# Designs tried in a protein design chat: VH-VL binders against Uncharacterized protein C1F7.10. Part 34

Target 1, 238 residues: Uncharacterized protein C1F7.10, of Schizosaccharomyces pombe (q09921)
Amino acid sequence: MIRILVINPNSTVQMTESVKSVLDDCTPPNVQLEYLTCPPEGPKAIECVSDGVRSAAVLMKYFEDHPPQVDAFLVSCYSDHPLVTTLRETYRKPCTGIMQASILTALSLGRKVSVVTTTKRYEPLLTDGIHAMGISDSVFAGIASTGLAPLELDSKPRAEVDALLARTALRAVNEMGADVICLGCAGMTHMAHVLEKAVGPNIPIIDGTKAGVELLASLVRMNLFTSKQGVYQAVGSD
Key: E = the ipSAE of ESMFold2; O = the ipSAE of OpenDDE; V2 = 0.75 times the mean of E and O plus 0.25 times the DockQ between their complexes.

## First folded at step 20 (VH-VL; framework fv_olinvacimab)

Design N3 (from M3 with heavy chain Q106E, light chain T94R; at its last look DockQ between E and O 0.64; V2 from the best seeds 0.00; counts 0 for: pae O 8.6 > 2)
Fold by OpenDDE, look of step 20:
Structure N3 (fold): chain C 238 residues (1-238), chain A 124 residues (1-124), chain B 107 residues (1-107)
Amino acid sequence: as target 1 above (238 residues)
Amino acid sequence: QMQLVQSGAEVKKPGASVKLSCKASGYTFTSYWMHWVRQAPGQRLEWMGEIDPSGGSTYYNEKFKSRVTITVDKSASTAYMELSSLRSEDTAVYYCARGGYDMFTEYLRPFDYWGQGTLVTVSS
Amino acid sequence: NFMLTQPPSVSVSPGKTARITCRGDNIGSKSVHWYQQRPGQAPVLVMYYDSDRPSGIPERFSGSNSGNTATLTISGVEAGDEADYYCQVWDSSRDHVFGTGTKVTVL
């Protein structure tokens, strides 16, 4: 049995439940998922880099008091979250974030990747995070957003929001040249369906949470581990 | 169509308790956190606490933590706030307000919907 | 305790621009929301995430946030804009902090 700890770096349980709702029905064979919500000392929602840093610190302290008994870590935040690097430095166990997992998975399927999200607020941060992976604009098509303000997602009719999502997906494909689309957030199953319907059967739509679980499971099955020579060399112990 | 409807005005003696209600409609009650905010006459808004209706998790302003209890009845889409050991300085208009987490942007939501407010008067 | 400080009052003539400031240490790293409260009424969200405008709020309302100051700007002020305005942030101490409030008077 492969044990994967799915970490919500936000202290909001609702986010954990959202991710759980996505993964519970699609957990790979011989894989057991465990879920962890960031302790209440962490931010309810990560709004900036400093929130991420604080979240990582809280969780690492938590792991000191509660040593993880798992085979791999999934950080369930679509961002370049510092917890990913920190876990890789501390443990030999494979670790990835859902953004990283989605992008790597996408690059296994196509050569021009776009991230589809709802608002433009995080476009710069996501772009920087993806570039930090060593991903160049030759394979990164960019971030496509609906342009809606956050509250408009709640106030507008669902059909209208879906239409905008569909249009955004098509823009990513037809204008930005994307041949693979990553969901820019966790727990958006309905969004995935809308995008799939819009772009047709030739464009893979990747959920980073699913991709992360599968990737980590494969790494564990291959008996692979985080490199301890180089950037992640020994700053902690398993 | 989204609406928060609060219970009526209350008059209480010092030392007593008051329990206010806030009924939500027009949205999925468990998908948003519910907050309580009060405002004394001529004073600023003051956050008291919040509850996640889905799991029941609560957080309180430290100022009120010992005297405030926030609960929900999911079946009735209603949030409650009970304030005990009332003092004259607790005289205020009490508001419920919807907040929570934006799943799309991962930002904390503002208080986008408010109840009409409930006046609580504490006097001997 | 994290504090948000606003000017107690801002007076503005009709048609002119009102600027309401909200000061807090490194407030630029936080999301600032703004609420309008008319006398005897509940607060109404008029700006969120620093500069996003809710539906129904006129374009003459705008917001900015950098450094230690967030600002709500109301251009072309109308009589109906007379109200108290509050800024608000969530603080890492797990407190939702409101500003001291600014009374906008339309002369």
Scores: ipSAE 0.008, ipTM 0.515, lowest interface PAE 8.6, mean pLDDT 90
Fold by ESMFold2, look of step 20:
Structure N3 (fold): chain C 238 residues (1-238), chain A 124 residues (1-124), chain B 107 residues (1-107)
Amino acid sequence: as target 1 above (238 residues)
Amino acid sequence: QMQLVQSGAEVKKPGASVKLSCKASGYTFTSYWMHWVRQAPGQRLEWMGEIDPSGGSTYYNEKFKSRVTITVDKSASTAYMELSSLRSEDTAVYYCARGGYDMFTEYLRPFDYWGQGTLVTVSS
Amino acid sequence: NFMLTQPPSVSVSPGKTARITCRGDNIGSKSVHWYQQRPGQAPVLVMYYDSDRPSGIPERFSGSNSGNTATLTISGVEAGDEADYYCQVWDSSRDHVFGTGTKVTVL
């Protein structure tokens, strides 16, 4: 049985429950998922770079006190979250984040990937995070955001929000040149059907949480591990 | 349609406790967090703490953590804030305000709706 | 320690532009919200996430945030805009922090 720890790096329990509700119905065979919410002293949200740093610090302290007994780690935050590389430095076992997993999966399937997300506030951080993976604009079509602020979402009927998501996905395909789409935050995983309906059957839509679980399970089945040569060489961990 | 209705003014002696209520209507109570914010006369707003009614999780400003308790009654759609060991400096208007975590954007909400405020006067 | 400093008051003539600043270390990386409080009333949200306007707030209200300064701008000021204005951020170490407040006087 392959045990994967799915980590919500913010302290908001409802976010963990949302991810769990998606993954429980599509967990691969012989995989058991364990879920962790960042302890309450960690940030309630990850809204800037420093929030991610504080989140990672709290979680690494938590793991010192509660050594994880799992085969792989998934960081469930659609960002260049520093917990991913910190876990790789600390443990031999495979580790990735949902942003990284979604992009790697997309580049196996299409020529140009776009990320569809909610608020424009994500665009510069996600762009920087994807470029930091060494992903160039030759294969990255950019971020397509709805541009809606949260309070507008509260006041609008679900059908209007869905229509805007559909138009945003169509812009990514028809105007930005994407032939594969990634869902740009964990909270959008339940909306994949809206995007699928909008762009039709020839455009893959990738959920980073599902992709991350499947990727990690495959790495464990192949007996692969985090490199301990070079930058991830850490003393005494595994 | 959406309203936060707070309990009436209170006069208390130093050393006593006060428990204020905030009744919500016009929205799903457990889908948003409830915050408590106070304002002493002529001073700025000061956040005291919050509760997520769905699971009962609380977060407190360190300044008040030893004296404040925030609770909810989900069946009554009502949040409560109790402040103990009152001092004259606790004389203020106390507001409840709606906020929370937005699952869609993954950002914290601003305080988009406020109660009318409850004056608490602490005097000998 | 994380402090949001606003000017204590701003005087503006009707029809002119009021600019209310909120200064904090690296506030440009935070989401800034603004509240209007008329005398004897509860605060009302007038701007959030730096520059997003709640429904019912006129377009003459706008916001910006960069570096160490966020600004609420009220163009075409009216007598009804006379109020106290507070900025607010959430900071992951200090939680919710309000600014010192600015009294806008329409003369």
Scores: ipSAE 0.702, ipTM 0.883, lowest interface PAE 1.5, mean pLDDT 91
ESMFold2 (binder alone), look of step 20: mean pLDDT 90; pTM 0.924

Design N4 (from M3 with heavy chain M103R; at its last look DockQ between E and O 0.58; V2 from the best seeds 0.00; counts 0 for: pae O 2.6 > 2)
Fold by ESMFold2, look of step 20:
Order: C-alpha cells, then sequence, then structure tokens
Structure N4 (fold): chain C 238 residues (1-238), chain A 124 residues (1-124), chain B 107 residues (1-107)
C-alpha cells in the first residue's frame, strides 16, 4: 500500500476538503491518501513568495513534531512553492507539487503546454514558477486566463463562467499553439470536463492533483527516491 | 438581494462585554467568511477577526485575540462578535463585512459587502 | 509588521484627476483593495486586486500597484467622490491591514 501525504500548504481547511473531493473519485489502486492542512499559525493563503516561505517553515516544524509515516509527498498548491524543494532536501522519499507534476505530465504528451486559469493575476507568478523548472518558451505556450474580473466570475451563472473557460482554452490552442493544457489552479479541477468539451478529443487536459498522485505512486512502485547527490544531499531521518 | 443587517447601538461601562450580531441574506452564508472591522471616531478602519462559517475556523487580529470571540449560527445565517473587558478606547463603529477565500484566484477576497455598522459607546 | 501609509488629504477641482497613494514595503507583491467611505456611511469597495473594478463603479476609477506604491486614480472628479479612501491588503504575518486613509475634498 503506497501512502501519499497530500499537503495543503495554506491553513484554510476548505481548500483541503476541495482536494479530497477531487481525489475521492480517482485514487489509484493500492494507494492510500493522507491529507494535511498547514497548522493555523501558517498563512491562510499563498499570495506571494514570502507567504510560501512562512508556509514551508510552519510545515517543516510540524514534521519535526509529527514525523511523517508516508512513502511520498504531494504539495497541493499550483505555484512554485518552496515546500517542494525543502521536502526533497529533508527526505529521500519522492516529493513534488501539483504545478510541477502537471507540467511534467503535459510535456510527456504534447509539444507545447499552456496553463489555463481564471484570472490574469496568476500569469506572472505562474510563468516565473514554470521557468524556474527550466521549462523554456520553446515548449511552454504561456498562461491563458479569462477576460473577466475575479468577483464577476464568482457572481456569474455557472454557464457563463463555463463559456469563458471554454473560450480561454480555445485561445490557448488556436492562438497560443498549445497541444496540451494544464488546469492552472486547484479550484478548476471540477471544471476539467468543460475544457475537454471545448477543445475536443485531441487535446489532453491535465489535472495537477491527479497527475501528482499518479506520478508519485509510479515513482514509489519503481523504488525511486529523491537524489541525495548534490543540491538535495542533506538526508532526513527517513 | 444581498444584505448584512447588524444589531443596534450599545452603551457599555468599562469592564463589560458586548455581543454584536450580523444577519446575512441574499447569498449562501457558508460559502463566504464573515469579518469584523471597527472604526474609532476619526480613525482608520481596523480589522478585528474573521470566521469561516463552514468549518468554524477563526482568525483574530493579535491586538484583540485575548478579548474577541467570533461565532456563527448557520441556521440563522448570523455571525456574532463578542468583545470583553471593554475600555473607553473600544468606543467605535463595528462593521461586519463579507470576504473569504476566492476559489478562482486562490487569494483572499476583498470585503465586497458591508453591514450598516453598530455604534458601541464605552463610558463611565 | 506590515503597514500602509496614505496622504491625509487630497484636494482636487471638479473635472480634474485625483491620485491617492498607498505606500507599503514591497506592496507590489500584495493584492491591494480600495474602499470609499462617505461621512456616516459604511465603506464601499471601489477597486480590488490592484486594478479590478467592481460592478457599479464608474470607469473613471482605476488602480495600479508596483514597487512600494499602489495608486487609486479618479478622473473627472465629481462632488459625489468627496469621501475618505482606504487601501487594504492581506499580509500573512499582520493579517488584514488598512491604510491610514485619505480625505478627498472636491473644490
Amino acid sequence: as target 1 above (238 residues)
Amino acid sequence: QMQLVQSGAEVKKPGASVKLSCKASGYTFTSYWMHWVRQAPGQRLEWMGEIDPSGGSTYYNEKFKSRVTITVDKSASTAYMELSSLRSEDTAVYYCARGGYDRFTQYLRPFDYWGQGTLVTVSS
Amino acid sequence: NFMLTQPPSVSVSPGKTARITCRGDNIGSKSVHWYQQRPGQAPVLVMYYDSDRPSGIPERFSGSNSGNTATLTISGVEAGDEADYYCQVWDSSTDHVFGTGTKVTVL
């Protein structure tokens, strides 16, 4: 039985429940998911680099007090969150984040990946995070977001939001040259079917939460581990 | 139509407690957080704390953490704020405001709707 | 802890442009929201996430945020714009922070 710790790095429990909702229907065979919400002293949201640093610090202290009894770690934040590399430094066990997992999965399937998200506000941070993985614009088509203000997206009928998401996905394919799409935030996981219907059967749509679980499960099944030669050389008390 | 209706003005002596209410209507109460923000006469707005009604999680401004308690009654779509050990400096208008976690941005929401305010006067 | 500073007042003639600044260390990394408060009334959201305009707020309101300064700009100022204006952010160490407030006087 492969045990994967799914970590919500913010302290908002509702976000952890959203992730559980996604994974309840699609947990792989012989995988047990454990869920962790960042303790309350951590940040309620991850809106900038310093929030990620505070989040990682709180969670690493938590792991000192509650040694994890798992085979792999998934950081459930669609961002360049420092917990991913901190866990890799601390443990031999495999670890990744949902952004990283989505991009790696997408590039196994297509030549040009785009991230579809709801608001333009994400575009600079996500672009920087993807470039920090060493992913160049030769294979990254960019971020596509809806054209509406965020509070309008929340107040509008679901059908109107779905139509905007569909048009955004079509722009990623038809204008930006993407042949594979990643969902650009955990809040879009439920809406994957909207994107699938919009772009048709020839464009894979990647859910980073699902991709992260499957990737980590496969790494554990292959008896693979986080490299302890070089930058991640510090060995934790696995 | 979206409304936040607050309880009436209060006059209190130093050392007493006050419990204010904020009744929400026109939206799904458990989908948004409720915040409490106060404003002393002639002063800036000051955030006091918040509650997520779905799970009951609370967050408090450190300044008030030992004296403030925020609760909800989900069946009545009503949030409450209790401030204890009142001082003359607590004389202010107290507002409830809707906010929370935005699933689309994954950031915190602005305070997009506010109650009418409740004046609390603390006087000897 | 995180602080937001605004000029105490801005005077502007009708039809001209008012610019209200909000200063904070690296505020450009934060989402800035703006509230208008008329005398004796509750605050009203007039700008959020730096530059997004809520429904019902006229296009002459705009916002920007970079470096250490966020700005709310009101073009074509009208008498009805006379109010106090507050910027606000969420900061993970200090939580929700309001600016010192700016009284806009239309004369």
Scores: ipSAE 0.636, ipTM 0.862, lowest interface PAE 2.2, mean pLDDT 91
Fold by OpenDDE, look of step 20:
Structure N4 (fold): chain C 238 residues (1-238), chain A 124 residues (1-124), chain B 107 residues (1-107)
Amino acid sequence: as target 1 above (238 residues)
Amino acid sequence: QMQLVQSGAEVKKPGASVKLSCKASGYTFTSYWMHWVRQAPGQRLEWMGEIDPSGGSTYYNEKFKSRVTITVDKSASTAYMELSSLRSEDTAVYYCARGGYDRFTQYLRPFDYWGQGTLVTVSS
Amino acid sequence: NFMLTQPPSVSVSPGKTARITCRGDNIGSKSVHWYQQRPGQAPVLVMYYDSDRPSGIPERFSGSNSGNTATLTISGVEAGDEADYYCQVWDSSTDHVFGTGTKVTVL
């Protein structure tokens, strides 16, 4: 049995439940998922880099007091979350974030990757995160957003939001040249369906949470581990 | 179309309890957190606590934690706030406000909808 | 204990620009929201996530946030803008925190 710890770096339990609702129906064979919500000392929602840093610190302290008994770590935040690097430094066990997992999976399926999200607010941070992976603009088509203000996502009719999502996905494909689309969020199964319907059967839609679990499971099955020679050679705790 | 309608004004004596209600309409009640905020006469807004109607999780301002209880009735799309051991300084207008976090962006939401407020007067 | 400090009052002539500041330690790293409260009324959201305007709020309202200061700017001030304004953030130590409030008077 492969044990994967799915970490919500936000201290909001509802976000964990959202991710759980996605993964419970698609857990790979011989894989057991465990879920961890950031302790209440962490941010309810990560809104900036400093929130991520604080979240990582809280969780690392938590792991000191509660050593994880798992085979791999999945950080369920669609961002370049510092917890990913920190876990890789601390443990030999495979670790990835859902953004990283989605991008790597996408690059296994196509050569021009776009991330579709709802609002423009996260575009700069996501772009920087993807570039930080060493992903060049030759394979990164960019971030496509609906153009809606954040509160409009909640106030507008669902059908209208879905229509805009569909248009955004089509823009990613037809204008940005994307041949693979990543969801720029966690736990949004409905969004995936809307995009799939819009772009047709030839464009893969990647959910980073699903991709992360599958990638980690494969790494564990291959008996692979985080490199301890280079950037992650810091003193480990396992 | 979205509305938060609060219960009527209350007059209480010191030491008593008060329970206010906030009925939501025009949106999915369980999709948003409900907050309680009060404002004493001529004073600033003061956050008291919040509840997630979907799971019942509550968080309180430490100042009020020992005296405040926030609950919901999902079937009635109504949130409640009970404040016990009332003091004269609890005299204020109490507001309910919709908030929570954005499922798409995961940002904490501002309080985008407010009730009309309920005046609670505590006097001997 | 995280605190937000606002000037108690700002006076402005009609048609001029009012600037309301909200000071807090490293507030630039937080999302700041602003609320307008007219006398005898409930607060109304007028700015969120530092600079985003809710539907129905005129473009003459704008917001910025950097360093230790967030600012709500009201250009072309009208008589109807006379109100109390509150900034608000979330902090891990205090949860939701409101500023001290600023009374904007239109002369």
Scores: ipSAE 0.046, ipTM 0.652, lowest interface PAE 2.6, mean pLDDT 91
ESMFold2 (binder alone), look of step 20: mean pLDDT 93; pTM 0.946

Design N5 (from M3 with heavy chain G100D; at its last look DockQ between E and O 0.45; V2 from the best seeds 0.00; counts 0 for: pae O 4.9 > 2)
Fold by ESMFold2, look of step 20:
Structure N5 (fold): chain C 238 residues (1-238), chain A 124 residues (1-124), chain B 107 residues (1-107)
Amino acid sequence: as target 1 above (238 residues)
Amino acid sequence: QMQLVQSGAEVKKPGASVKLSCKASGYTFTSYWMHWVRQAPGQRLEWMGEIDPSGGSTYYNEKFKSRVTITVDKSASTAYMELSSLRSEDTAVYYCARGDYDMFTQYLRPFDYWGQGTLVTVSS
Amino acid sequence: NFMLTQPPSVSVSPGKTARITCRGDNIGSKSVHWYQQRPGQAPVLVMYYDSDRPSGIPERFSGSNSGNTATLTISGVEAGDEADYYCQVWDSSTDHVFGTGTKVTVL
């Protein structure tokens, strides 16, 4: 039985429940998911680099007191979160984040990947995070944002939001040259359906939470592990 | 159409407690966080704490943490704030305000709707 | 503790531009929200996430945030803009913080 710890690195339980609701419907056979919300002393949101650092510090302290008994770690934050590399330093077991898993999956399927997201505010940070993986613009088409202000998601008619998401996905394919799309969020099956309908059956749409679970399960089944030769080699790690 | 209607003004003696209410209408009460913010005469706004009505999770400003309790009654769509061991410095207008997380950006929402405010006067 | 300071007052002639500053250490890494408070009334959100306008706020309101300073700009100032204005951020160590407030007077 493959045990994967799905970690919400902020302390807001509703975000953990959102991811759980998606994954409960599509957990692969022989995989058991365990969920962790960052303890309450951690930040309730991650809005800057410093918040990510504090989040990782709180979680690593938690793991000192509660040694994880799982086969792999999934960081459920669509970002370049420092917990991913910190877990790799500390544990031999496989670890990835949902952003990283979505991009790696996309590069197995298409020539040019785009991320579709709701707000333009995260475009520079996500772009930098993807480039930090060593992913060049030769295979990365960029971030396609709807341009919606965050409160507009709650106040606009659903049909108007869906139409804008559909136009954004079509722009990623028709103008930015993407032939595979990653969802720039976690836990939203409705958004996946809207994008699939908009771009048609020839464009894969990748949910990073599902991709992360499947990738980690495959690494565990292959008896693979986090390299302990080089930068992830820490004294006394598992 | 969204409204936050607060309880009426209070006059209290030092050492007493006060419990204020904030009744929400025009939206799904359990889908948004409720905040309490006070304003002493001539002073800035000061955040006191918040509650997630769906799960009951609370966060408090350290300044008030030992004296403030925020609760909800989901069936009445009402939030409450109780402040104990009142002092003359607690004389202020107390507001409730609505917010929530932005799931796609992971940023906290601003306070987009406010109650009318409740004056609490602490006078010997 | 994270602190936000604002000038106590700004005077502006009708039709001109008011600029209200909010200073904090590295505030450019935070999301800044702005509230308008008329005398005896509750605050009203007029800007959020630095530069986004809520529904019903006119385009003459705009915002910016970089370095140690966030700015709310009101162009074409009208008499109805006379109010107190507060900036606000969330900071992971201090939680929600409001600025000291700026009284805008329209001469």
Scores: ipSAE 0.395, ipTM 0.780, lowest interface PAE 4.4, mean pLDDT 89
Fold by OpenDDE, look of step 20:
Structure N5 (fold): chain C 238 residues (1-238), chain A 124 residues (1-124), chain B 107 residues (1-107)
Amino acid sequence: as target 1 above (238 residues)
Amino acid sequence: QMQLVQSGAEVKKPGASVKLSCKASGYTFTSYWMHWVRQAPGQRLEWMGEIDPSGGSTYYNEKFKSRVTITVDKSASTAYMELSSLRSEDTAVYYCARGDYDMFTQYLRPFDYWGQGTLVTVSS
Amino acid sequence: NFMLTQPPSVSVSPGKTARITCRGDNIGSKSVHWYQQRPGQAPVLVMYYDSDRPSGIPERFSGSNSGNTATLTISGVEAGDEADYYCQVWDSSTDHVFGTGTKVTVL
């Protein structure tokens, strides 16, 4: 049995439940998922880099007091969250974030990756995160935002929202040149069918939470571990 | 249509407790945080606390932490706020408000829907 | 404690532009929301995340946030815009914080 700890770096339980609702129905064979919500000392929601740093610190302290008994870590935040690097430095166990997992998965399937998100304000942040992975614009098509404000997802007619999602997906493919699309967060999982219908059967749509679990499971099955030579050479103990 | 409907006006004496209710409809109750905000006559809005209906997590304004209890009944899609040891300065209109849904910062803010408010009068 | 300061009142003639400021230390690094409260009514969200408009809010409402000041701008002010306006942020020390409020009077 492969044990994967799915970490919500926010102290909001509902976010954990949201991720759980996505993964419970698609957990791979011989994989057991455990879920952790950031302790209340952490941010309710990560809005900036400092929130991420604070979140990481709180969670690492938590792990000192509660040593994780798992085979891999998934950080459930679609960002360049510092917890990913910190866990990789501390443990030999494989660790990834859902953004990283989605991008790596995408690059296994295509050569021009776009991320679909909601509001345009997230574009710079996501772009920076992806660039931080060492991903160049030669394989990154960019972020495609729907232009919808978050509240509009709930207040506008569903048909209108779907139309905008479809248009955004098509823009990613036809204008940005994307051959693979990543969903900007787990919250968009239920909307994947809209994107799939819009862009057709030739464009993979990737959910980072699912991709993360599968990737980590595969790494564990291969008996692979985080490199302890180089950037992640150990300062902590397993 | 989304609505938050609050209980009726209350008149209390100093030292008493009051428990207000806020019934939600038109959306998934457990998918949004519920907040309580009060406003004394002619004063600013003042945040009192919040609750995650799904898990029951609560956070309070330190000013009220010792006197406020926020709870929910998921089956009734209703949030409650109990304020104890009432004082004259607790006279205010009390609002419940739903937290915002966001793809990346879910359930917290802004407050996109508000109840109609409940007047609580504390007088001897 | 984190505090938000607003001017107590802003007077504006119909058709002109009203600007309501909200001052806080490094507020530009925070997400600012704005609420409109007409007399005897509950607050209504009119701006969120600095410059995003909820559905139903006219385009003449706009928002900005930089440095130590967030601003709600109402162009083409109408009589119906007369209300109290509150800014709001979340802060780790105080959680949700509202501004002191600004009464907008349409002359």
Scores: ipSAE 0.025, ipTM 0.578, lowest interface PAE 4.9, mean pLDDT 90
ESMFold2 (binder alone), look of step 20: mean pLDDT 92; pTM 0.941

